# VH-VL binders against TATA-box-binding protein (tbp): the designs that were tried, part 1

Every score and structure here is a prediction.

Target 1, 182 residues: TATA-box-binding protein (tbp), of Cenarchaeum symbiosum (o74045)
Amino acid sequence: MLDPRTRPRVVNVVSTSDLVQRVSAKKMAAMPCCMYDEAVYGGRCGYIKTPGMQGRVTVFISGKMISVGARSVRASFGQLHEARLHLVRNGAAGDCKIRPVVRNIVATVDAGRNVPIDRISSRMPGAVYDPGSFPGMILKGLDSCSFLVFASGKMVIAGAKSPDELRRSSFDLLTRLNNAGA
Below, numbering starts at 1 at the first letter of every chain, in headers, positions and changes, except where a header shows other numbers; Kabat numbers aren't used for antibody chains.
F, E and O are the ipSAE of ESMFold2-Fast, ESMFold2 and OpenDDE, as the mean of both directions, binder to target and target to binder. V2 is 0.75 times the mean of E and O plus 0.25 times the DockQ between their complexes.
[cut] stands for letters that were removed.
Atom coordinates printed by the task and the answers are left out, and those that the model quotes come from them; centres of patches stay.

## First folded at step 1 (VH-VL)

Design a1 (framework fv_acasunlimab_arm2)
Fold by ESMFold2-Fast, scan of step 1:
Structure a1 (fold): chain C 182 residues (1-182), chain A 120 residues (1-120), chain B 110 residues (1-110)
Amino acid sequence: as target 1 above (182 residues)
Amino acid sequence: EVQLVESGGGLVQPGRSLRLSCTASGFTFGDYAMSWVRQAPGKGLEWVGYIYSGGSTYYAASVKGRFTISRDDSKSIAYLQMNSLKTEDTAVYYCARDLYDFWSGYFDYWGQGTLVTVSS
Amino acid sequence: DIVMTQSPSSLSASVGDRVTITCQASQDISNYLAWYQQKPGKAPKRLIYDASNLETGVPSRFSASGSGTDYTFTISSLQPEDIATYYCQQYDNLPPYSLTFGGGTKVEIK
């Protein structure tokens, strides 16, 4: 049987925050570590990537921010705080506090062995497996998570809103696979 | 520097309620899960419960249904609401900072603790 | 709950001695184990995480090892400032499991 306590590896965290003020597009266009092009996205946003970021932060002129590409919640929230400081230091926004919120955690799980998805998919309610369209089996969780399971034993969990939800969803996925005969 | 300060402890009669506060400074409070751990006089450590940034809470069986953990990230405060107190709840209560990651549950910074005495 | 059995409950040793403390989990905890030091009148301080990783700033005389259900904490050369109670703690906290501490080991100088 698969060990349902196998640790997922977080590969991407998406988090958001709101500066609760408009951001100057002109100042963003002039900032270091910031890409702003009026022709891209109709001038609605810029992208900040400082040397300390694993990913990047999308900054909308409305003041909303999206952090992507970080490999932990802490790193994702850190990117939002760094983007806030960078905007304030360069005069693109006034000084403010932010409250980051996790929107999506994507993680991988490795069973350490092959999983017979061709055999077990018919025993799993709600499973979608059509190898002519996509080589993985698709499953939905009872929460916001979705699962991709590959014959190699590699798996993807997407849609968790917290580390706690990710832990529960990972346990649920591996338990369901075991119950189906994996 | 990271600092956690507990307050609200004191003497209380069995069956009553008491609320503890943990005020944090020196870090981005909302990035971390927070735990409560207690220690009866002369005894070992016992985990009470924790709260993630998203509000998910978990409790030890001994306090489940009686204690509630909450947080106010705007004030950098975590709370422990203790209802239906029993004499065996007498302990020093610590708040502790937890890693805000998948395998949260171990603590890098602790407050100094606040004593709660439940006595008839 | 996962039960953590820590031994011995107390010990007395001389400065420079090698001190060993053990923790046994009631089930496999997959190295999700931390060790804490608590000096009299003070809050605990984490020394070890993930069974064997030493915290930055903690002296190299502290070490730990183990896997599955059996874990060990060692002080290679006991110093006077090491007088404390030491606790193991498991964090294999997937629901429905809780976080649990060992009973503690009081280390004193003789």
Scores: ipSAE 0.005, ipTM 0.489, lowest interface PAE 11.5, mean pLDDT 86

Design a10 (framework fv_acasunlimab_arm2)
Fold by ESMFold2-Fast, scan of step 1:
Order: structure tokens, then sequence, then C-alpha cells
Structure a10 (fold): chain C 182 residues (1-182), chain A 119 residues (1-119), chain B 110 residues (1-110)
């Protein structure tokens, strides 16, 4: 039996925020830890990656920001706050507050053993398993989450909007696998 | 039982080092940001530093360059490495959990561990 | 850094009295303020967050209000178990800036 309390490991969090003001492309081009090239993507955005960031922040000249590559919601929000401070300190944006929003959490779960997806996929409502097209079994949760389960016992949970939703979805996935005979 | 337990405090001479540990239980430690807050005898609360769940750290100016915060999510432990200790670092050191994960206010505190820096 | 000035530093009141504590920030903190209670020998406990939101399980005699730079914490009818030191904390500063606490208000019964 799989342990439904097995903790998912967050591998990527995408979050967004809005400075509610335009950002100076000229100032971004001159900033340390910032890549901006007006010939790239029509000059619409720059990329900020400071030494403390796990990932990076895309900053649009409209003031919208996207944080990617962080391994927790807190780290993802931290990247947005660090980008805001970096822009303000360098005169690329005026002082402001931001309210980050989680857009997507992706996590992995490792059962520590093989999972017989060939056998159990036929017993799981909504399961899609076509090994000729994709080696994993695809399942959908009740909310925005989707699941990939591989025969190796490795699993991916995507689409969670909060750590609590991720935890509930992981518990649901492992419980459903156990009920199907995993 | 949801709790935080600090350890590693004691008497230490100025200029020496000391490492504090904060052991968490009853919750998913890796989902939470953690902070260290200290309180000198008879004085108020002073924020020391902060570590996001992903590892980014920030420190009060009074300890920047001397103190380092780290975490081991597999063991549910946060650490405070204190170097070049001064007499004014004498305090009860609390570890605290960030309740929301994005706002730096605290919903769970340990009981504290006393650090006395004296010759 | 944002400086939090808390007043009074101490007060003495009778059971049933209304107690008021204030915090003044050196700049606008947009309601990013929490209030904590610390009983002797114990760790702090958060009572209020976002300037006016009461924590679940905290008695309704505790309340808080304010905006901008001026914030108030009130105990409408002081009880013996409310003897403690109370602290405000601003979290308008986000990393890399410091979080700051008020100096504390020691509440005693006369």
Amino acid sequence: as target 1 above (182 residues)
Amino acid sequence: EVQLVESGGGLVQPGRSLRLSCTASGFTFGDYAMSWVRQAPGKGLEWVGYIYSGGSTYYADSVKGRFTISRDDSKSIAYLQMNSLKTEDTAVYYCARDSSGWYEYFDLWGQGTLVTVSS
Amino acid sequence: DIVMTQSPSSLSASVGDRVTITCQASQDISNYLAWYQQKPGKAPKRLIYDASNLETGVPSRFSASGSGTDYTFTISSLQPEDIATYYCQQYDNLPPYSLTFGGGTKVEIK
C-alpha cells in the first residue's frame, strides 16, 4: 500500500503580480542582474535573476511580472518582491506595493517502488493510458490539478493553486491508486 | 502536535560562535517560511532574520555578516549560525513560523533558548 | 527602516477597564500590522493581523483599528488573564528590508 501522507516535492511555482505602472526599458537595459534586448520579443520584457533567486522574474514594460523556477510559493513570491525592489532601487519603477498570486504549482511524488499502471489504469475512472503515445497514466483531479503516474512509481502533480490544494490533491491521488490496487 | 523547539543556547564568550537549532513537528515544515526573533533580558522583541521555504535569506542590519540562517527540510530543522558574538547578542532566541507564506507575521513560536554572551 | 513607536510603555488598570495601546509608524504601512500578546515566561501569541483582523479563538474583547501611520489596540474589558506585554509589528517592509516591532506595552492590574 502506498502511504497517502507521502510529501510531494515542489519543483516549480509560477506566480504573477502587477506593479500597476509602466517599467522603464531604458533603465532595465542598464541594470545589473537584468537581461533586456529591444530586438528580443519586441522589447516587451526583461528578465531579472539576482544571485539569491532559484529561478527568474519576467518583467513586462506594462508592469506585469511573472516568477518562474522557484521551488516553493514563498520563494516564488520572494522573487517578485526582490524584482520589485531591484527595479525601484535602480529607478526603473516608482515605489509600490505588489500582491502576488499563485498561477501554478508543479510537484513530484515518488512512491519508492513500481506502480502497476498497466493493470490498474482500467480500474480507475477517467484514467488515460496509451503507452504507444505517452509512457505515463494521466488522471484528473476535482479542481485544477492533473496527475501523471509512471510505472517507476514517479508521479507529477500540476495545476495546484496553493500548498494546501497540492497536499489534498497528493493525498487524493495516492488514495485512489491504493483503492485501484497499487 | 504542532510545535517548534529551539536548542543550542548557552553561555559563550565574546568573539566565539554558537549554532541554534529549531526542530518542527506536526506540520509540513518545507511549506513555511521561518524567522528568528530575539529578546534581550527585560527588553522587547527584535527580528533577527528570515528564510523563505525555498532558501532565500534576509537579516537585520545588526547581525548581517555575522549570522547565517539555513534549513534542512528533510529533517524539519531551521538553524541559526551565530559568529563573532557580542555581549549585546545576549537574548532569548525564538524561532517562529510565517502563517501565510507571503506576509511576515508569525502564528507559531517556540519556547525560546537563552544565549548569554559574557566574559 | 520603518520605526514603530508604541505607547504607553506600561499601564496599570483594574479588571473590567478599557485598555488602549497605540502604535505609530514612521511611514505609511498600509495596514500591514500585527499585534502580539506575551505572557511572562512564555512565547508571543498573535492576536491581530492586517491591522484589524482577529485570530480565530481570540476573545472578542480584543480589537484593533487604524490606517496609514496610526494604529490602535483595545481590550474592552480587562480580565486577569490579559496581564501581559503587547507588541505591534509592521510587515510593510518586505525582504531585503527589516521587520520591526514596537517597544511593547506592559499591562498590569492595580
Scores: ipSAE 0.005, ipTM 0.463, lowest interface PAE 11.9, mean pLDDT 86

Design a2 (framework fv_acasunlimab_arm2)
Fold by ESMFold2-Fast, scan of step 1:
Structure a2 (fold): chain C 182 residues (1-182), chain A 117 residues (1-117), chain B 110 residues (1-110)
Amino acid sequence: as target 1 above (182 residues)
Amino acid sequence: EVQLVESGGGLVQPGRSLRLSCTASGFTFGDYAMSWVRQAPGKGLEWVGYIYSGGSTYYADSVKGRFTISRDDSKSIAYLQMNSLKTEDTAVYYCARGGLTYGFDLWGQGTLVTVSS
Amino acid sequence: DIVMTQSPSSLSASVGDRVTITCQASQDISNYLAWYQQKPGKAPKRLIYDASNLETGVPSRFSASGSGTDYTFTISSLQPEDIATYYCQQYDNLPPYSLTFGGGTKVEIK
């Protein structure tokens, strides 16, 4: 039996914030640790990646920011705060507040053994398993989460909007797999 | 070399008006929000008002309707227009950079406004 | 408006002492808090921003921590040049609401 309390490993947190002001494309193009090219994404955004960031921050000319690639909510929010500081210190944005919001948490769970998805997919309501198109079994969770389960025992949980939702969804997934005979 | 310098303070009678100026140097003035903060003699700090880099203004309830903040980015100057002055407006008035993020990272030396008959 | 309650209003300590000042917000301010030092006759100087980040050039004996509604400022080893009034300030309010300061803590040497 799979242990439903097995802790998922967070691999990506997407969080957003809004500077509530326009950002200078000209200054973004000149600042260090930032890429801005008018030919990229129609000139609507730049990318910031400072040393120490696990991922990067997309900065839109409108002032919206998206943090990706961080492995915890704290790190994802930290990237937004660092991007804000970097923009202000280089004159690309004026003084501003941000309130980071988690949009998506993606985590992996490793069962430590093979999961017989060929056998159990027919016993799981709502499961989509078509190995000709995709090798994993696709499941919908409660609330906003979706699950991918591979025969290797590797699993992906996507769509959580908080660490607590991730914890509940992971428990739900592992319990449903056990009930189906995994 | 990064600096804010206030001017325009002085003695003024109740009900009159006074305009303070804050001249900035050593940084790109137009990229920063500016604030005014005051301190009555022997008292603590009180935020007066704020102007975004884009020009939108906000004020403390104690001065709303009487005080107006403006800026001239071409001259690197922020202004505080004080109308209908009251004795309780007596304070040292500081010009400060920022306010909404990180607090205030640069302050002027302050200018004293005394409202008395 | 968010009310900032600072304590104590004054304290006296000896050189080398650990000094702790607290600041309590009437609601969660999400670490949008700064600490200032004001010496007699001078403008305030920001020492800490975003609750725990030390300003460049400020001695490491100054530190701060906290979250939510409760924040603390510490001088690990008080020096004579540290005599001043210290203020906390929240910047969680978005316009049209006010930015607010604590009442201040006057730090004196015994």
Scores: ipSAE 0.000, ipTM 0.482, lowest interface PAE 14.1, mean pLDDT 87

Design a3 (framework fv_acasunlimab_arm2)
Fold by ESMFold2-Fast, scan of step 1:
Structure a3 (fold): chain C 182 residues (1-182), chain A 119 residues (1-119), chain B 110 residues (1-110)
Amino acid sequence: as target 1 above (182 residues)
Amino acid sequence: EVQLVESGGGLVQPGRSLRLSCTASGFTFGDYAMSWVRQAPGKGLEWVGYIYSGGSTYYADSVKGRFTISRDDSKSIAYLQMNSLKTEDTAVYYCARDYYDSSGYFDYWGQGTLVTVSS
Amino acid sequence: DIVMTQSPSSLSASVGDRVTITCQASQDISNYLAWYQQKPGKAPKRLIYDASNLETGVPSRFSASGSGTDYTFTISSLQPEDIATYYCQQYDNLPPYSLTFGGGTKVEIK
């Protein structure tokens, strides 16, 4: 039996925030730790990656920001706050507050053993498994989550909106696999 | 469970240096910002400095240029390097973890380590 | 920097009394205020965040309210274990700006 309490490993968090003001493209082009190219996306955005960021922050001239590549919600929110401070410090934006929102958490789960997806996929309602097109079994989870399950026992959970949703969805996935005979 | 343990305090003469450590356990250290907060004997709490998960550091005006905060995420340790110590720096020094959904308020504190700056 | 003025500096009350502590910010802090309890010889413990939200596991006799520049913290029925110094802290100014604490209120039992 798979242990439903097996800890998922967060591999990516996408979060967003809005400065509620326009950002200076001219200042972004001159900022350290900022990659801005007028020819890319019509000059609509730049990328900020300060030392120590796990990922990066995309900053749109509209004031919207997207944090990607962080391995926790805390780190993802930290990237947005650091990007805000960097923009304000360099005169690209006026002083402001932000309210980060989680958009997507992606995590992996390793069962530590093979999972017989060939055998159990027919016993799982809603499962999509066509090894001719994709080697994993696709399942829909609780709330906003979706699951990919591979014969190796490696799994991907995507679409969680909070760490708690991720934990519940991971538990649900492993329990459903056990009930199907994994 | 979350634990923060300060060490490195002691008696030191004015003008000298001392390094404090804050060892963390029970959470993914690299994902959190950390602060140092001090309290002089019989006095109130004073924020000393802050280090974001991305490594950027900020300091209270009273210590700016003399104190440096750093972190070693592989060891789950935050450091406070204190240079050019003054008698006014005598205090219990706490490390504190910045709460998950906000920056600037603290959910867990260490027990504190006493630094006495005196001749 | 934002100055936090806390009053009174100390008070002495009887078990069962209502205790009120005030905290005034030198500028609008938009409810970005926490309250901490510090018992003698111990590290501070956060009781309240965002001006009025009670931390999980903290007794319901503790409450707080306020907005703008004026904030209050109340213990509705003082218990012996509540003897401590209480601090407010603003976080409207996040680093690079200074975080600031009130001066503290020492609560003692008569």
Scores: ipSAE 0.005, ipTM 0.463, lowest interface PAE 11.8, mean pLDDT 86

Design a4 (from a2 with heavy chain G98E L100W T101E Y102L G103P L106Y; framework fv_acasunlimab_arm2)
Fold by ESMFold2-Fast, scan of step 1:
Structure a4 (fold): chain C 182 residues (1-182), chain A 117 residues (1-117), chain B 110 residues (1-110)
Amino acid sequence: as target 1 above (182 residues)
Amino acid sequence: EVQLVESGGGLVQPGRSLRLSCTASGFTFGDYAMSWVRQAPGKGLEWVGYIYSGGSTYYADSVKGRFTISRDDSKSIAYLQMNSLKTEDTAVYYCAREGWELPFDYWGQGTLVTVSS
Amino acid sequence: DIVMTQSPSSLSASVGDRVTITCQASQDISNYLAWYQQKPGKAPKRLIYDASNLETGVPSRFSASGSGTDYTFTISSLQPEDIATYYCQQYDNLPPYSLTFGGGTKVEIK
């Protein structure tokens, strides 16, 4: 029996915010800690990665920002605030406040043992498992979540919109696997 | 089908005020920035100002302090409030939508503002 | 503000001719340049964006190129329906810079 209380480890949080103003591509091209290539995506965006960031922030010239690669909601929101501050300090944007929103949480769960996906996939309605194409079993979860389960016992949960949804989805996944004979 | 329709133009005396409206349909208005562009009779295009989807505004130097742009996303309308009008403000006024991070992909038909006598 | 200098201000050409219009920015605009066509009595229509990308549905005889401060718009084989005034516009906007248009080029058929 898998322990449904196994804590998921957040590996990526995607959050967004809007500066509600245009951002200067010229200033981004000249800024430290900013990668801007006018040939990439038509010059519509740059990437900010300061030394304190776990991941990076994509900044669109429209003012839209996307934070990726942070391992918690707090860190993801922190990346957006740091990117805003960095843009303002370098004259690429005017001073403003932002309201970050979580878009997607991706987490891993390790069962600590092998999961017999060959055996249980046929018992799970909607499961997609074709080892000739991809070694993992794909399942739909509650709400916006989806699951990827490997024979090694490693699992991926994607699509959660909050830490609470992530915890509920993780519990649901492990419970479904147990009910299928894992 | 994307449509932009300007209204509110007319004849007005110097020093007076006039408000133009731009009614949008066929798209999610709140997701787009809106601009006002004018064209004096027989002259070229001049950008007046724009309002970002969240409400931030920017203006050409020729209208700063006199013109104000606003929007009502619940009604899908953008406004241009023109104060202290001058004869050189005489022009056809267009509203235009910024596309997906690109400038003016759709324009209205324009409304004529004549500031005279 | 960034000043856009467009030349020539007007030209007359024959059907089938190659027409070239030039636009110069007072500073580097990083390819954030569009070209518009305005037919008499009508609103402008965007033909080109990001200096060289042709808008969907626009005939292939229209093209554009350039970088930095110097940009060019070309009609490879002028047609009667191409009679219009053409404008370049920069949109690399940082306060206090405004969006600015070139002065326009009136294209007529002789």
Scores: ipSAE 0.006, ipTM 0.452, lowest interface PAE 14.9, mean pLDDT 86

Design a5 (from a2 with heavy chain G98D G99W L100G T101D G103E L106Y; framework fv_acasunlimab_arm2)
Fold by ESMFold2-Fast, scan of step 1:
Structure a5 (fold): chain C 182 residues (1-182), chain A 117 residues (1-117), chain B 110 residues (1-110)
Amino acid sequence: as target 1 above (182 residues)
Amino acid sequence: EVQLVESGGGLVQPGRSLRLSCTASGFTFGDYAMSWVRQAPGKGLEWVGYIYSGGSTYYADSVKGRFTISRDDSKSIAYLQMNSLKTEDTAVYYCARDWGDYEFDYWGQGTLVTVSS
Amino acid sequence: DIVMTQSPSSLSASVGDRVTITCQASQDISNYLAWYQQKPGKAPKRLIYDASNLETGVPSRFSASGSGTDYTFTISSLQPEDIATYYCQQYDNLPPYSLTFGGGTKVEIK
């Protein structure tokens, strides 16, 4: 039996926030830790990556920000707050409050053993498994999540909108696999 | 700054019910999960349960079926409803803030619950 | 559920001494471990998260390391204000199993 207590390992969190003000492209072009080129991407955005960031923040001149590449919600939200502070310190934006929102969480789960997807896929409602096309079994989760399950026991959970959804979907996945005879 | 304040503790007889409240300030309450952790007199820390920002709840086996956690994000309050209380539930009850990853970064000062005849 | 064995249960040391506390998990917890300080009559305060990361504002004399099942917490130069009980906590669990704390280590100055 697979242990439904197995914790998913978050590999990427995408979150967004809005400064609710325009960002100065001219100031961004002069900022340290910021990549901005008016000839690239139509001059609509720059990338901020400070030494403490796991990933980076895309900053649109409209004031919208996207945090990618962080390995936790805390780190993803931290990147947005750091980007806001960096923009304000360099005069590219006025001081403001932001409200980060999680958009997507991707996580992996490792069963630590092989999972007999060839045997159990026929017992799982909604499972898509065609090894001639793709080696993994595809399942849908409780809310916005989708699952990829490989014979090696490695699994991917994608599309979670919160840590709560990720955990519920991970528990659901492992329970469904056990009920199918994994 | 971040503050958590527990209330509702007191002396209660076995078999009765008691509700604890945890009032939060200094942060956007709805973005965080909340946890309850207790400590019996002279003993260590024991996790009781928690509630995610989305409302899903999880409980330690020792309280499952007797305790219920809920929240009111509009008031920035988390609740612990304790039913069918036992003498072994006697403890200081703390609430703690969490990102939904079980890492508790801020705690309240605690409220004492004494279950005795 | 995951059992956390913390040692020693108590210790007495002099100001300036190096203090070491250990936690052993009954299974691999993949660095999902925090360390807390609880001063008498006060709530716990998190000092360390993810096995080795120091919280902002916590003095550099506190440090921690470890991996797998074996974890260590160190105070490099004990100060009078460090009198407290210290707890480790694993957070690798998902229900139906509980989050679990070590039994605590009471640190006294002599």
Scores: ipSAE 0.006, ipTM 0.537, lowest interface PAE 10.2, mean pLDDT 86

Design a6 (framework fv_acasunlimab_arm2)
Fold by ESMFold2-Fast, scan of step 1:
Structure a6 (fold): chain C 182 residues (1-182), chain A 120 residues (1-120), chain B 110 residues (1-110)
Amino acid sequence: as target 1 above (182 residues)
Amino acid sequence: EVQLVESGGGLVQPGRSLRLSCTASGFTFGDYAMSWVRQAPGKGLEWVGYIYSGGSTYYADSVKGRFTISRDDSKSIAYLQMNSLKTEDTAVYYCARGDFWSGYYPFDYWGQGTLVTVSS
Amino acid sequence: DIVMTQSPSSLSASVGDRVTITCQASQDISNYLAWYQQKPGKAPKRLIYDASNLETGVPSRFSASGSGTDYTFTISSLQPEDIATYYCQQYYSDPFGELTFGGGTKVEIK
């Protein structure tokens, strides 16, 4: 049987925040560590990546920000905070306070062995497995997470809103696979 | 258990330099902002500066241009480089941890402090 | 810079007394305020965050309230182990402005 307590590895955290003010596209275009091209997405956003960021922050001229590519909630929130600091220091935004919100945690789980998805997919209610279009089995969790399971034993969990939800979802996934004969 | 330990304090003459270290354990250091706060003998608390997980730094006006904060995430150490020291810089220097889980609750854990005395 | 004005600077009270400390910000800080306890010779310890949230493990006799520019910290029944200096701190200006502390209130027993 698979060990349902196998620890997931967080590979991406998406969090958002709102500056509650417009961001200067002109100032953003001139900022160091900011990639802005007015031909891309109609000039609606720029990308900030400072040294030391695990991922990057998308900054919209509306004031909305999206942090991606961080491997923990704290790092994702830190990226938003750092982007805000960079924008304010360069005059692209005025003084503001932000409070980040987690939107999505994506993690991987490795079973350490092959999982017979060809055989067990028919025994799992709601499983979608069509190897002609996608090599993995797709499952929906009871806690609103989504799962991808590959024959190699590699798995992806997406949709968690906290580390605790991720732990519960991982346990649920591995338990359901065991019950189906993995 | 979260632990922060400051080191490097001592007696130093005005105009000289001194570097403080803050060694952290018990948490994922790279995910947290780290701050320096000082307290002159018999006086109140004064924020010195901090460094975010991504490396961006911000300083109090009283130390801006003289003090530099840096970090080495591979060793779980934060540094405070103090240049052009003045007698007014005499204080116990604390390092403290920021916390982004709750959205800006800095200084949830503090070290025990290290004394810096600037006198001739 | 946001200036934090804390009062009183010191007070003496008896065991069992209700102790009240106030903190006034020079501008609206939207509840981004913490309270710290510092016992003689020790590092500060955070007791309250976001103006009114009690830190886990801190006794229920400690409480705080306030909004805008005016904030209050209360010890409902002073105990001997509560002898300390208490500080408020704003973090509304984080990260682009200074994190500022109040001047502190030294609490002593008569």
Scores: ipSAE 0.005, ipTM 0.482, lowest interface PAE 11.5, mean pLDDT 86

Design a7 (framework fv_acasunlimab_arm2)
Fold by ESMFold2-Fast, scan of step 1:
Structure a7 (fold): chain C 182 residues (1-182), chain A 122 residues (1-122), chain B 110 residues (1-110)
Amino acid sequence: as target 1 above (182 residues)
Amino acid sequence: EVQLVESGGGLVQPGRSLRLSCTASGFTFGDYAMSWVRQAPGKGLEWVGYIYSGGSTYYADSVKGRFTISRDDSKSIAYLQMNSLKTEDTAVYYCAREYYYGSGSYDAFDIWGQGTLVTVSS
Amino acid sequence: DIVMTQSPSSLSASVGDRVTITCQASQDISNYLAWYQQKPGKAPKRLIYDASNLETGVPSRFSASGSGTDYTFTISSLQPEDIATYYCQQYYSDPFGELTFGGGTKVEIK
């Protein structure tokens, strides 16, 4: 039986925040850590990436920000906070605090052994498995989560809105696989 | 119940090493950054360092190169490895949690442990 | 590093008095400031976060305000159980710098 307490490994977190003020495109374009091109996306956003960021932050002139590519909720929120600090220090935005919100967590789980998806897919309600189109089994999870399960035992969980939801969804996935005979 | 419990303090001679542990219970340990804060007898609070959920660390200049923070999320324990101890390191050492990687929203050190005393003397 | 200057270092007041403690940062910390109460022999307890938000379960006689570099903590009517040392702390530097505390204010009842 698969261990339903196997810990998922977070591979990408998308989070957002709002500065609740407009950002100066001109001043953002002058920032050394910012990639800004007025010809791209109508000049409505810039990309901030500093040394030490796992991913990057998209900053819109409306004040909205999106953090991508971080490997933990904490790192994703840290990227938004760092972007805020650079915008304020360079006069692109006025001083403010932010309240980041998780939009999507993607994680991997490795069963450590093969999972017989050919055999168990017919026993799992809602499972989609068509190896002619895609080699993995697709499942709907709790709340906003979805699952991809491969014969190798590698799995992907996407759509979690918090680390706690991710943990519950991972437990649910592994339990459902065990109940189907994995 | 949410709690943090420090252990491993004691008397140690200058130049030697000591390792402190901070055991967490009642919450999802992996979601929190963990900090160490110390207080010399009769003195104020001094931040020592922190470790993020992903394992990245940052240290106060006074301990950088001598102290190392680590964590074991499977056991819900954070550690402070103290090397090359000096008399000035004598203090009560507290662990404290910080939510969302220090986003500054609501959770600057909302939960603290009881502290463990480290005495560095000959 | 951001330096936090707290004043006064100590004060004595009577029960029922209004007590005010100030904290000044060496640079703008954008309200990333907490206030802690530490009673003798105990760990610190957070009373205030984000410069002005009162922690759940903390009596309403405690309040705080401020912005930029200047922050204030107030006890509107001092009670015997409030005898403690109070500390401000900035977390504006998190995650990329040292977290720093003020020097503390020892509050005693005369």
Scores: ipSAE 0.005, ipTM 0.467, lowest interface PAE 12.7, mean pLDDT 85

